# Ledger of designs, part 6: VH-VL binders against q8is19r433to663

Target 1, 231 residues: q8is19r433to663
Amino acid sequence: GSNIIAQQITIIDNEMLMAIPPSQFLHKSFSKESKSPQFHDMVSKFNEWARWTSSEILSKEKLVERVVTLSFFIDLAKSCVELGNYNAANAIVGGLNHSSISRLKLTWERLSTKVTQDYDRLLSLFDLSMNYKNYRDEIKSTKAKIIPYLGLFPKDLIAIEEGNDNFTNNNLINTEKFRLLYQTIKKIQSYQQPLFTFKTSEPIKQYLKNISNGLSEEKDFHSISHKLEPR

## First folded at step 21 (VH-VL)

Design k76
Fold by OpenDDE, fold request of step 24:
Structure k76 (fold): chain C 231 residues (1-231), chain A 118 residues (1-118), chain B 108 residues (1-108)
Amino acid sequence: as target 1 above (231 residues)
Amino acid sequence: EVQLVQSGAEVKKPGSSVKVSCKASGYKFSHYAISWVRQAPGQGLEWMGGINPFFGTANYAQKFQGRVTITADKSTSTAYMELSSLRSEDTAVYYCARDYRYFFMDVWGKGTTVTVSS
Amino acid sequence: SSELTQDPAVSVALGQTVRITCQGDSLESYYATWYQQKPGQAPILVIYGENNRPSGIPDRFSGSSSGNTASLTITGAQAEDEADYYCNSRDSRGNHVVFGGGTKLTVL
């Protein structure tokens, strides 16, 4: 089921999150792969989850199987959210929102009402409007262990770096800028905690770590999609 | 302080239904599941089901599937458990608990005694 | 199987160490959670995630696991530790929550 997969995905994502030194978030180090290899590893994995989602759905030539697969990934994203893994959840949602997937009208129309509602809730959660306001509001006061959406950290840090001068007009150190940077890094570090709920399934974990094997390339997604459901 | 306040004791006839409420406070309601656990007199703890308030998706133990309905109202931070077709064997204390993603229950209500008798 | 089993009763002398063990296939995949329950009271979480103690739980309580078993150990049992202890976890399929049958601990 999706729960077991979501758990092992969460283990993988959390290991990657914990492996990122806080220094990779400083001085825009995340902008260069050579200066932030662990950060970029996790970004790559994020993209891999998204590609996996789209690729798997597109690999189903039969409509019934495609609907089942689509439902699975919606459930998987839901399960990830329930585990506090917003990073993987958003990656999966990204794969589901890919134009090659969203255009599959016959497939989407066959989803159950419940699954459709769950998907709508996911879309609402990860809505980009007002700079991910819904997502930010959802995680703002959480005391639970989560894996946050990694993609927002660079954006937030850049906003602080570029939105504030290092020095004030009086040639004093802009302490507020550095306070904001510190608080952001501190928040990131607070998320870097071990899991304590479920154990590693080595076979499943290894499968998921190598999930790119056999996946279609994004450049082929639209071609495949049109073949499945011509428009 | 995290608290779960349950509704009062219930006395029901066989065949009727009971709905127990659990009002949560002191934390963000959507971040934790609510589990329902019952305990018959002199017996052990029995998980009935739970709900994730964010999605509103309930999960039920197989034993109670079709007879129990668990819901949550995010606006009032209240979870509900409705058990239908009551039998004498359903006489028990019913607990709601804050469930950390169905891995552990760290805060419990005081329990609601439900007595089913003719 | 998603069943968790534990001894129905154990005894320990005051100040001595006692181990309560829980066994089940689900424990291969999930950590056991332990609850203490005294008569007329709701259960209290004492150990989660193998060996994590919530605030307020004495350090004489500890958790461990091996294979398909998990254990709650009380090192230096106190009179107030006399209670029922329940283990629980997710089932082997990860879909539901299951409890052990409970262990009644008597402190002599």
Scores: ipSAE 0.885, ipTM 0.934, lowest interface PAE 0.6, mean pLDDT 96
Fold by ESMFold2, last read:
Structure k76 (fold): chain C 231 residues (1-231), chain A 118 residues (1-118), chain B 108 residues (1-108)
Amino acid sequence: as target 1 above (231 residues)
Amino acid sequence: EVQLVQSGAEVKKPGSSVKVSCKASGYKFSHYAISWVRQAPGQGLEWMGGINPFFGTANYAQKFQGRVTITADKSTSTAYMELSSLRSEDTAVYYCARDYRYFFMDVWGKGTTVTVSS
Amino acid sequence: SSELTQDPAVSVALGQTVRITCQGDSLESYYATWYQQKPGQAPILVIYGENNRPSGIPDRFSGSSSGNTASLTITGAQAEDEADYYCNSRDSRGNHVVFGGGTKLTVL
């Protein structure tokens, strides 16, 4: 079931989140893999969640199987949001929103109304409009454990670095800049908490750690998509 | 200061329905589920179902499927539980609780006594 | 869904240590949660996760688990600890919430 798989994805994502030292967010270290290996491990897995989503749907040659698979991944993203794993949820939504998937009109038309509504809710949550306003509003001020969308932190840190000089117009230290950087780093650290809700299932966890091994390459997605549903 | 305020006690006839409200305050309503738990006199706790307010998805115990409807109104931070086709065996205290993703219930309402008698 | 099994009653002498158990297959995948309920009152959360105490719960309450069994331990039992204790967890499929039958703790 999608709940059990979402739980194990969340264990995997949280292990990677916990492993990132704060130094990998300093001095734009996240721009170079050699300076931010743990950060890049989590980014790589994010991309694997997305690619897994698209590849599994495209692997289903029969329409009925493809609809079941599409519905499963929408439910999986929903389950991730319900567990507070916004990182994996956004990755899966990214895979669903890939042009090779979104064009599959025959497949999308056959979703139940409930699943379609859930997907629309997910799209709204991760809409990039107004700097991810919906997402930021949703996670604001929560005490609940979450795994945030990791990709937003480099953007925020770069914006603070580029948008603020180290000195004010009066040649004094710009303490507002450093306050903003500190608050962002502290916010990241506040998410780096252990899970306390569900236990590891080793068979499922091992499967999920190794999902990329047999997946189609992204370069092939467009060709496969047009074979499945020609225009 | 998280609070769940439930509607008042109800006396109902067999075959009718009851709708109990649970108004939440002191936290962001979308961040937690609301669970409904009942307890008949002298009996244990029984989970009826709950709702995730972000998606509006209800989750029902098998025993109550078809008889219970659980909804939430995000604009008023209020959850509702409606139990239909009431029987005398439905006489119980009905609790709402803030539920951390269906793993544990850290804040409970005071309960709503529903009495079903002819 | 799998049943959570608790002994119906347990006694402890004032100041002594008592263990209340909860058994079920789903406890291999999910932590047990423990609630205390006194007559005429709503339950209160005592232990969640393996051994987390909410604010206001005394240190004498602790939780543990091994395999399919979870335990609530009260060290140095007080008269005020006399209550019904419920464990709860997910069912075996992970979809629904389930409660144990409850354990009445008597403090002598």
Scores: ipSAE 0.757, ipTM 0.886, lowest interface PAE 1.3, mean pLDDT 91
Fold by OpenDDE, look of step 22:
Structure k76 (fold): chain C 231 residues (1-231), chain A 118 residues (1-118), chain B 108 residues (1-108)
Amino acid sequence: as target 1 above (231 residues)
Amino acid sequence: EVQLVQSGAEVKKPGSSVKVSCKASGYKFSHYAISWVRQAPGQGLEWMGGINPFFGTANYAQKFQGRVTITADKSTSTAYMELSSLRSEDTAVYYCARDYRYFFMDVWGKGTTVTVSS
Amino acid sequence: SSELTQDPAVSVALGQTVRITCQGDSLESYYATWYQQKPGQAPILVIYGENNRPSGIPDRFSGSSSGNTASLTITGAQAEDEADYYCNSRDSRGNHVVFGGGTKLTVL
């Protein structure tokens, strides 16, 4: 079921998150792969989750199977959110709302009401409006272990870095800028905690680590989608 | 302080329904699940089901499937457990608990005694 | 359906060490959670994860796991430790929560 898969996804994501040195968030190091390999590894995995989601759905030639698969990934995203893995959840949602998937009207129309509602909730959670306001509000002040959406950290850090001068008009160190940077880094570090609730399933974990094997390339998604459900 | 306040004791007839409430406070309601656990006199703990308030999705133990309904109201931070078709065997103390993603229950209500008798 | 099994009763002398064991297939995939319950009271979480104690739980309580088993150990049992202890985990499918049958601990 989706719960088991979500758990192992979460283990993978958390391992990757924990492997990112805080230094990779300093001085815009995350902007260069050579300076932030662990960060980029996790970004790559994020993209892989998204591609996996789309690819799997598109691999189902039969409508019924496609609906089941679509439902599965919606449930998977839910499970990830329930586990506090917002990173993977958002990746999956990204795969679900890919244009090649969203255009599959016959497939989406056959979803149950409950699943559709769940998906709508997911879309709302990860809505881009007001710079991910809903997501930010949801995770704000949480004391629970989470895996945050990684993509927001670079954005926030860049905003601080570029929005503030290093020195004040009086040639003093802008302590406020560095305080903000420090707080952001500390927040990231606070998320880098081990999981303590479920155990590793090595077979599933390895499967998920190698999930890219056999996936369709994104460049082919639209072509496949049109074949499945022509306009 | 995190606490769960449950509704008062209930006395019900066989065949009737009971709805127990659990009001949560001291934390963000959507961040934790609420589980319902009952304990018959002299018996062990029995998980009935739980709900994730964020999605409103409830999970039920197979034993109670179709007879129990768990709901949550985010606006009032209150969870509900309704058990229908009550039997004498349903006489028990019913607990709500804050459930950390269904892995552990770290805060418990004081329990609600439900007595089913003719 | 996954099941967790516990000994119904164990005893320990005051100041001695006792181990309460829980067994079940689900424990291969999930850590056991342990609860203490005294008469007329709600259960109290004492151990979760591999070996995590909530605030307020004495350090004489510890958790361990091996294979399909999990254990709660009380090192230096105190009189107040006399209670029922329940293990808990998710089922093998990860969809449901299951409790052990409970272990009555008597401190002699």
Scores: ipSAE 0.845, ipTM 0.917, lowest interface PAE 0.7, mean pLDDT 95
Fold by OpenDDE, last read:
Structure k76 (fold): chain C 231 residues (1-231), chain A 118 residues (1-118), chain B 108 residues (1-108)
Amino acid sequence: as target 1 above (231 residues)
Amino acid sequence: EVQLVQSGAEVKKPGSSVKVSCKASGYKFSHYAISWVRQAPGQGLEWMGGINPFFGTANYAQKFQGRVTITADKSTSTAYMELSSLRSEDTAVYYCARDYRYFFMDVWGKGTTVTVSS
Amino acid sequence: SSELTQDPAVSVALGQTVRITCQGDSLESYYATWYQQKPGQAPILVIYGENNRPSGIPDRFSGSSSGNTASLTITGAQAEDEADYYCNSRDSRGNHVVFGGGTKLTVL
């Protein structure tokens, strides 16, 4: 079931999130892998979730099976959102809206109305418009444990870093800049806490940690997609 | 303050339906699920189902599958539980509860007594 | 679906320690949640996760787990602790929520 998978995905993502030292968010350290290896590990895993999503769907030669798989990943993304794992959810959505997947009209047309509606809600949640406004609004002032979409932190931090001078016009330290940076880092740290709701399933966790095994490469996605559903 | 306010007591005939409401306040309605739990006189707690208001997805216990309908109105922050084909054994106090992702229920309504009698 | 089992009744002397245990296959995958219920009242969450107490719950309440079991421990039972205690969790498949049968705690 998608719930169990989502739970273990969440455990993996949370472990990775917790492993990122706050220092990797300072001084644009995240821009260089050598200075932010844990951050980049989590980014890599994000990409892996997305690739996994697309690859699995494209691996189904039969239309019926492909529809089932597509439905599964939509449900998986839902489950991730329900667990507060917005990072994985967005990764899955990324895989779902990849051009090689979105072009599969026969597959998408056979989805149930409910599944389609769920997907639309996911798209709305992770809409890029106004700098992810819907997502930001959804997580704003949340009291629940979440795994935020990691990709927004660098953007926000760079905006602060580059949008503010280190010193004021009178050559004083720009305390406001550093306050903003501090607040952002503190927010990140507030997300870095253990899960307390479900336990690790070691077999499933290990499977998911090594999910890249057997996946198609992104460079082949379009070719495979066209073979499945020609123009 | 987080509160769940349930509708009043109901007296129903066998074969009829009952719809109980649960109005939530004091928190973002979409951030938590609402679970429905009933308790027959002198019996234990029984989970009936729940709903995630964000997606509107309802989950039901197998025992009640097909006979219970759980809905949520985000505009009014209200959840509903409708139980059809009522039987005498459905006589119970019905609770709604704020459910943290179906892992724990941290806030409960006061309960709605439903009596089914001929 | 998976079931949770717990003793129907336990007794504890005032000031003593009592442990209420819940058992079920689902507890291998999920933490038990514990609720206290007094007559005529709605249940109250007392323990969730490994050992988390909501605000307002005394620190004499604690939770633990091992294998397919979970336990609620009251260290230094008070008279007001006399109540029914229910454990719950998701089922083994993670699709439903299940409750134990409840344990009536008597404080002597």
Scores: ipSAE 0.880, ipTM 0.931, lowest interface PAE 0.6, mean pLDDT 96

Design k76
Fold by ESMFold2, fold request of step 24:
Structure k76 (fold): chain C 231 residues (1-231), chain A 118 residues (1-118), chain B 108 residues (1-108)
Amino acid sequence: as target 1 above (231 residues)
Amino acid sequence: EVQLVQSGAEVKKPGSSVKVSCKASGYKFSHYAISWVRQAPGQGLEWMGGINPFFGTANYAQKFQGRVTITADKSTSTAYMELSSLRSEDTAVYYCARDYRYFFMDVWGKGTTVTVSS
Amino acid sequence: SSELTQDPAVSVALGQTVRITCQGDSLESYYATWYQQKPGQAPILVIYGENNRPSGIPDRFSGSSSGNTASLTITGAQAEDEADYYCNSRDSRGNHVVFGGGTKLTVL
């Protein structure tokens, strides 16, 4: 079920989060894969979660199977949020929101009311408006273990780097800039904690680690989508 | 300080319903589930169900499916448990607990004694 | 739902070490959690994850697991440790919370 799969996704994402050394967030290192390989591994997997979501839905020729699959991925994103894995949840929502999926009117209209309400809550949580205000408000002041949406940290770090000079007007070291950078990196490190809730299922983990094998390419999504629902 | 404050003791007749409240404070209500656990006199702990306040999704133990309704009001940070068709066997202390994603309960209410008596 | 099995009672001499066990198939997938309950009081969390102690729990309490069995160990048992101890985890399908039947610890 979606709970078991969300648990194993969370193990995979947390292992990748734990593996990122702080140096990969310094000096815009995250802009170059050679300088930030572990960061980019996690970004790559984020994109794989999204592509997996879209590809699985598009693989279902029969409407009934497609509705079941759509409902499953909404429940999976919900389960990820319930485990504090906002990174995977956002990836799955991105896959559901892909233009090739969102256009499947016949499929979307057959969702139950509860699943539709859950999806609406997920969309609101990850809404881009006001710099992800809903997401930032939701994770603010939590003491629970989470896996945050990784993509916001480069944005925040670039803003600090470009919004602050290294030296003050009096040619002294701008210690406030370095405190802001340090605080952001310490925040990232605060999320790098082990899980303490559920154990690995090696068969499921291996399936999820190799999930890109056999997925349709994004370049093909549009044509597949139009064959499934031409109107 | 994290606290769960439960409503007071109740005496009920067989066939009636009881609704117990649990007001949470000192943490962000949406970040934890609330579980309901009962304990009959001289007996062990029995999980009845819980709720995730962010999605509003209740999760019920099979034994209580159809008799228990669990809800949450995010605006007041309050969870409710309603048990219907009461029997004398439902005489117990009813606890609410802050539940870390249904894995462990780190803060407990003091309990609400419900007595079902003719 | 699946069952967690505990012995109903265990005794330990003051200052000695005792293990309280919890057995169930779901413990291969989920960690056991341990609660202490004294008469007339709500339970308190003593161990979560395999061996994490909440703040305020003495370091004489520890947890461990092997296969489908989890254990709560109290080293140097004190009179105040006399209580009921419950394990808890998920059921075999991973959907519901389950408790063991509880173990009454007597400190002699």
Scores: ipSAE 0.752, ipTM 0.881, lowest interface PAE 1.2, mean pLDDT 91
Fold by ESMFold2, fold request of step 24:
Structure k76 (fold): chain C 231 residues (1-231), chain A 118 residues (1-118), chain B 108 residues (1-108)
Amino acid sequence: as target 1 above (231 residues)
Amino acid sequence: EVQLVQSGAEVKKPGSSVKVSCKASGYKFSHYAISWVRQAPGQGLEWMGGINPFFGTANYAQKFQGRVTITADKSTSTAYMELSSLRSEDTAVYYCARDYRYFFMDVWGKGTTVTVSS
Amino acid sequence: SSELTQDPAVSVALGQTVRITCQGDSLESYYATWYQQKPGQAPILVIYGENNRPSGIPDRFSGSSSGNTASLTITGAQAEDEADYYCNSRDSRGNHVVFGGGTKLTVL
């Protein structure tokens, strides 16, 4: 089930996380793919996890099959959080929360109470309110290995760059700015640790690496969603 | 720094229930599972089940499904294991352990002796 | 019927090397974890992952795996190593935690 798939997703995400050199976070290099290819590989896969989620649900013509698929992806996001993979969990939640999915009222109303409660906890965890306060509080001060939501680091680094001058009012180097930048990069590096819990399943890993095969494009999601539940 | 403090020893009659507590401190409670492992006198270790505190999802060994209830209270960082319909075979030491996502148990409580006798 | 199989007992001469084994289908997918238990005490973790030792565990303890078999090796066995040793892992479906039956190590 969703536990085994989450483990293999976590192997894939951690491999990409481990491959990102610190230089790709410096000087806003993450804004240009040519200067940050490994960072962008992981961002691209994040978007692929999200699109996979939405596309699979929308591919189910029959209501019963669509409910089973929706339940599976909620359980998958839950399993990712339980493994400390917040990056993939957030991607999947993004796919579930896409407007073309959230509007499927016939499908959502058939979820069990437990699955609905699990989804509500996932939404709360990744809520944007107060600069992702719930998420930041959850990952704070852990000694457990995690894969963090990668997209938050560019936001933090841009805020430091744009909120601080390179020089003080007295034309001295603003050492506080550079300390903040290095502190953030040091935090990213603290997450770049190997996994030590489960082994690769090569067939499942290859399926997940090639998940983009046959997925609907986001531009088509609205049309498909309306055909499934026309309201 | 990490501590798991279990409730005290219990003597119970057959057919009754027991509820053992496990209070955790020194780490982020939601980041680790709590597993319950028992050991009858002279016997091996037996996993009963565990719980992920963030979602409140319990995971039970098949042998105990229907007789054991495992819960967690995030506000007090306390896990509970309740075993019902006690039999003399349930006489054992009951351990709680901090479980790294159900892969290994790195911190153990000192155990709670439960004796079931008439 | 047990998903993880251990020999019930093993002996080693003082200062010699001993290997305690654990076999099961799930070890293709999951690492075995090893615990030491002395009489009247809670178990302690000695090896996790492939070969990670928690602080306080002597470097004479090591772990390895191959196929469906995991091994705990004690190089240069000492008198204080006499204990019960349990492996644990996930079951074959990956859903539940399972323990082997335990191996009593006697140091001669």
Scores: ipSAE 0.718, ipTM 0.868, lowest interface PAE 1.4, mean pLDDT 91
Fold by OpenDDE, last read:
Structure k76 (fold): chain C 231 residues (1-231), chain A 118 residues (1-118), chain B 108 residues (1-108)
Amino acid sequence: as target 1 above (231 residues)
Amino acid sequence: EVQLVQSGAEVKKPGSSVKVSCKASGYKFSHYAISWVRQAPGQGLEWMGGINPFFGTANYAQKFQGRVTITADKSTSTAYMELSSLRSEDTAVYYCARDYRYFFMDVWGKGTTVTVSS
Amino acid sequence: SSELTQDPAVSVALGQTVRITCQGDSLESYYATWYQQKPGQAPILVIYGENNRPSGIPDRFSGSSSGNTASLTITGAQAEDEADYYCNSRDSRGNHVVFGGGTKLTVL
């Protein structure tokens, strides 16, 4: 079931999120791996979730199995959203909407209407339009524990840093700029909380931590996709 | 304040259907599931199913699969539970509860009494 | 099938400590949730996770777990603690929610 997998994915992502010191969000430290190793670890894991999604679907030579696998990952993304893990959910969606996957028309056409609707909702949630407006609106003012999409933090911080001068016209410190930076970092820190709902399954957790082993590389995705469904 | 307001008591004949409503307020409706739990007279709590309003997908206990339908209207922050083919054994108090991702129910409605009798 | 079991009834003397235990395979994967219910009232959440109390719940209520068991402990039982207590968890597959049979606590 996708629920159990989603839970352990969430444990992994949350551990990584909690491991990121707030200092790695200061002075654009996230722009350099050497200055922000924990941040980049989580980014790497995000990419692994996406690659895992695409690779697993592309590994199914039989159409029926491929449809089942596609359905599984849609459900998995859905489960992640339901657990408040927007980071993993968006990673999976990224894998699903990769051009090598989206072109598999025979596979997508065999999905149930319900699964297709769920996928459409996921696409809507993580729509890039207006700088992820739908996602931002959904998580706005939430009091529940979530794992936010990590990729937006650098963008938001850079926007503040580059959109505001450090000093005012009177050569005073721009307190508003630093207030905005502070608030953004505090918001990030507010997400760094432990989980209290489900327990760790060590076997599944370890499997997922090493999920990249044996996966296809992205450079091969299109070639594999065309072999599966030539058009 | 978080509140769940349920519809009023129902008296039904065997074989008929009942639809109970649960209006939620005081929180973002899409961030929590709504679970339905019933309790027959002198009996324990029984989970019937739940719904995540964001996706609108309902989960049902096996015992009620095919006989219960749970829905949610995000525009009105209202959840519904419809139970069909009613039997005398369905006589119970039906509760809706705010369910934190199906891990715990922190706010409960006052319950709706459904009586099934000939 | 996944189920939770608990003793149907327990008693405790006023001011003493009582432990109500819940057992089930699902508790190896999930934390138990505990509810208090008094006659004619809806259940009230008293403990969730390992040992979390909602606002308004007295600190004499605590939770613990071991293996496939979870326990609710009332340290210094009060007369108002007389009620039915239910444990709750997801099932082993994580697809459904299950309740224990309930424990009637009598305060002597």
Scores: ipSAE 0.878, ipTM 0.929, lowest interface PAE 0.6, mean pLDDT 95
Fold by ESMFold2, fold request of step 24:
Structure k76 (fold): chain C 231 residues (1-231), chain A 118 residues (1-118), chain B 108 residues (1-108)
Amino acid sequence: as target 1 above (231 residues)
Amino acid sequence: EVQLVQSGAEVKKPGSSVKVSCKASGYKFSHYAISWVRQAPGQGLEWMGGINPFFGTANYAQKFQGRVTITADKSTSTAYMELSSLRSEDTAVYYCARDYRYFFMDVWGKGTTVTVSS
Amino acid sequence: SSELTQDPAVSVALGQTVRITCQGDSLESYYATWYQQKPGQAPILVIYGENNRPSGIPDRFSGSSSGNTASLTITGAQAEDEADYYCNSRDSRGNHVVFGGGTKLTVL
């Protein structure tokens, strides 16, 4: 089931989140992999979750199997959201929304109404409009443990750094800039909490850690997609 | 302060249905599940099911599948549990609880007593 | 009959240490949660996530687990600890919530 897989994905993502020291967010260190290796490990895994999603769906030659696989990944993203893992959920949604997947009309039309509604909810949650307004509103002020979408923090930190000088026109320290930077880093650190709900399944965790082995490369997705549904 | 306020006690005849409400306050409703747990007189706790308000997806214990319907209204922060085809064995206190993603219930309602007798 | 098994009753002398156990296959995958219930009252959460204690729960309460067994330990039991104790976790498929049958703790 998608619930069990989501739990192990969440363990993997949280281990990576917990491993990122705050220095990797300072001075735009996240722009250089050598200065931010743990941050980039988590970004790389995010991309692997997305590629895994697309590749698995495209690997199913039979329509019935492809529909089951599509439904599984929608349920997986849903389970990730329900566990507070917005990072993996967004990655999976990205894989589902890939042009090579979204064009598979025969596959998408066979989904149940509930699964389709769940997917529409996921798309709305991670919609980029209004600076991720739906996502930001959803996670605002929560006391629950979450794993946030990691990619949003560099964008916020760059905006603060480039939108504010270190000194005012009177050559005084611009304290508002440094307050904004501090609050963003404090917010990141508030998410770096241990899990306390479910235990590791070592076989499943190892499978998920090595998920990129044997996946189709993204350059092949278009051709595979057109062979599956030529229209 | 986080609170769950349940609707009042009910007396029902066998074969009828009952709908219990649970109004949540003091937290963001979509961030927690609401579970329903019943307890017959002198008996233990029994999970009936719950709902994740963000997706509106109900999760039912196998024993109650087909007899229980659990819903949530995000606009009013209220969950509902409806149990149909009532029998005398359904006489119990029915609790709603704020459930941390179906792992633990940290805030409980006071319970709603449902008595099924003729 | 439950996926989580608890002894129906346990006794402890005042001031002594007692362990209430909960067994089930799903406990290899999920932590047990513990609730205390006194007559006529709603349950209250006493331990979650292995050994986390909510605010207001005395530090004499602790939790532990090994394999398919979880334990609630009360060190220096007090008269007020006399209650029913329920363990709670997920079922074997991980989809549903399950409770143990409960353990009545008597403090002598």
Scores: ipSAE 0.745, ipTM 0.882, lowest interface PAE 1.4, mean pLDDT 91

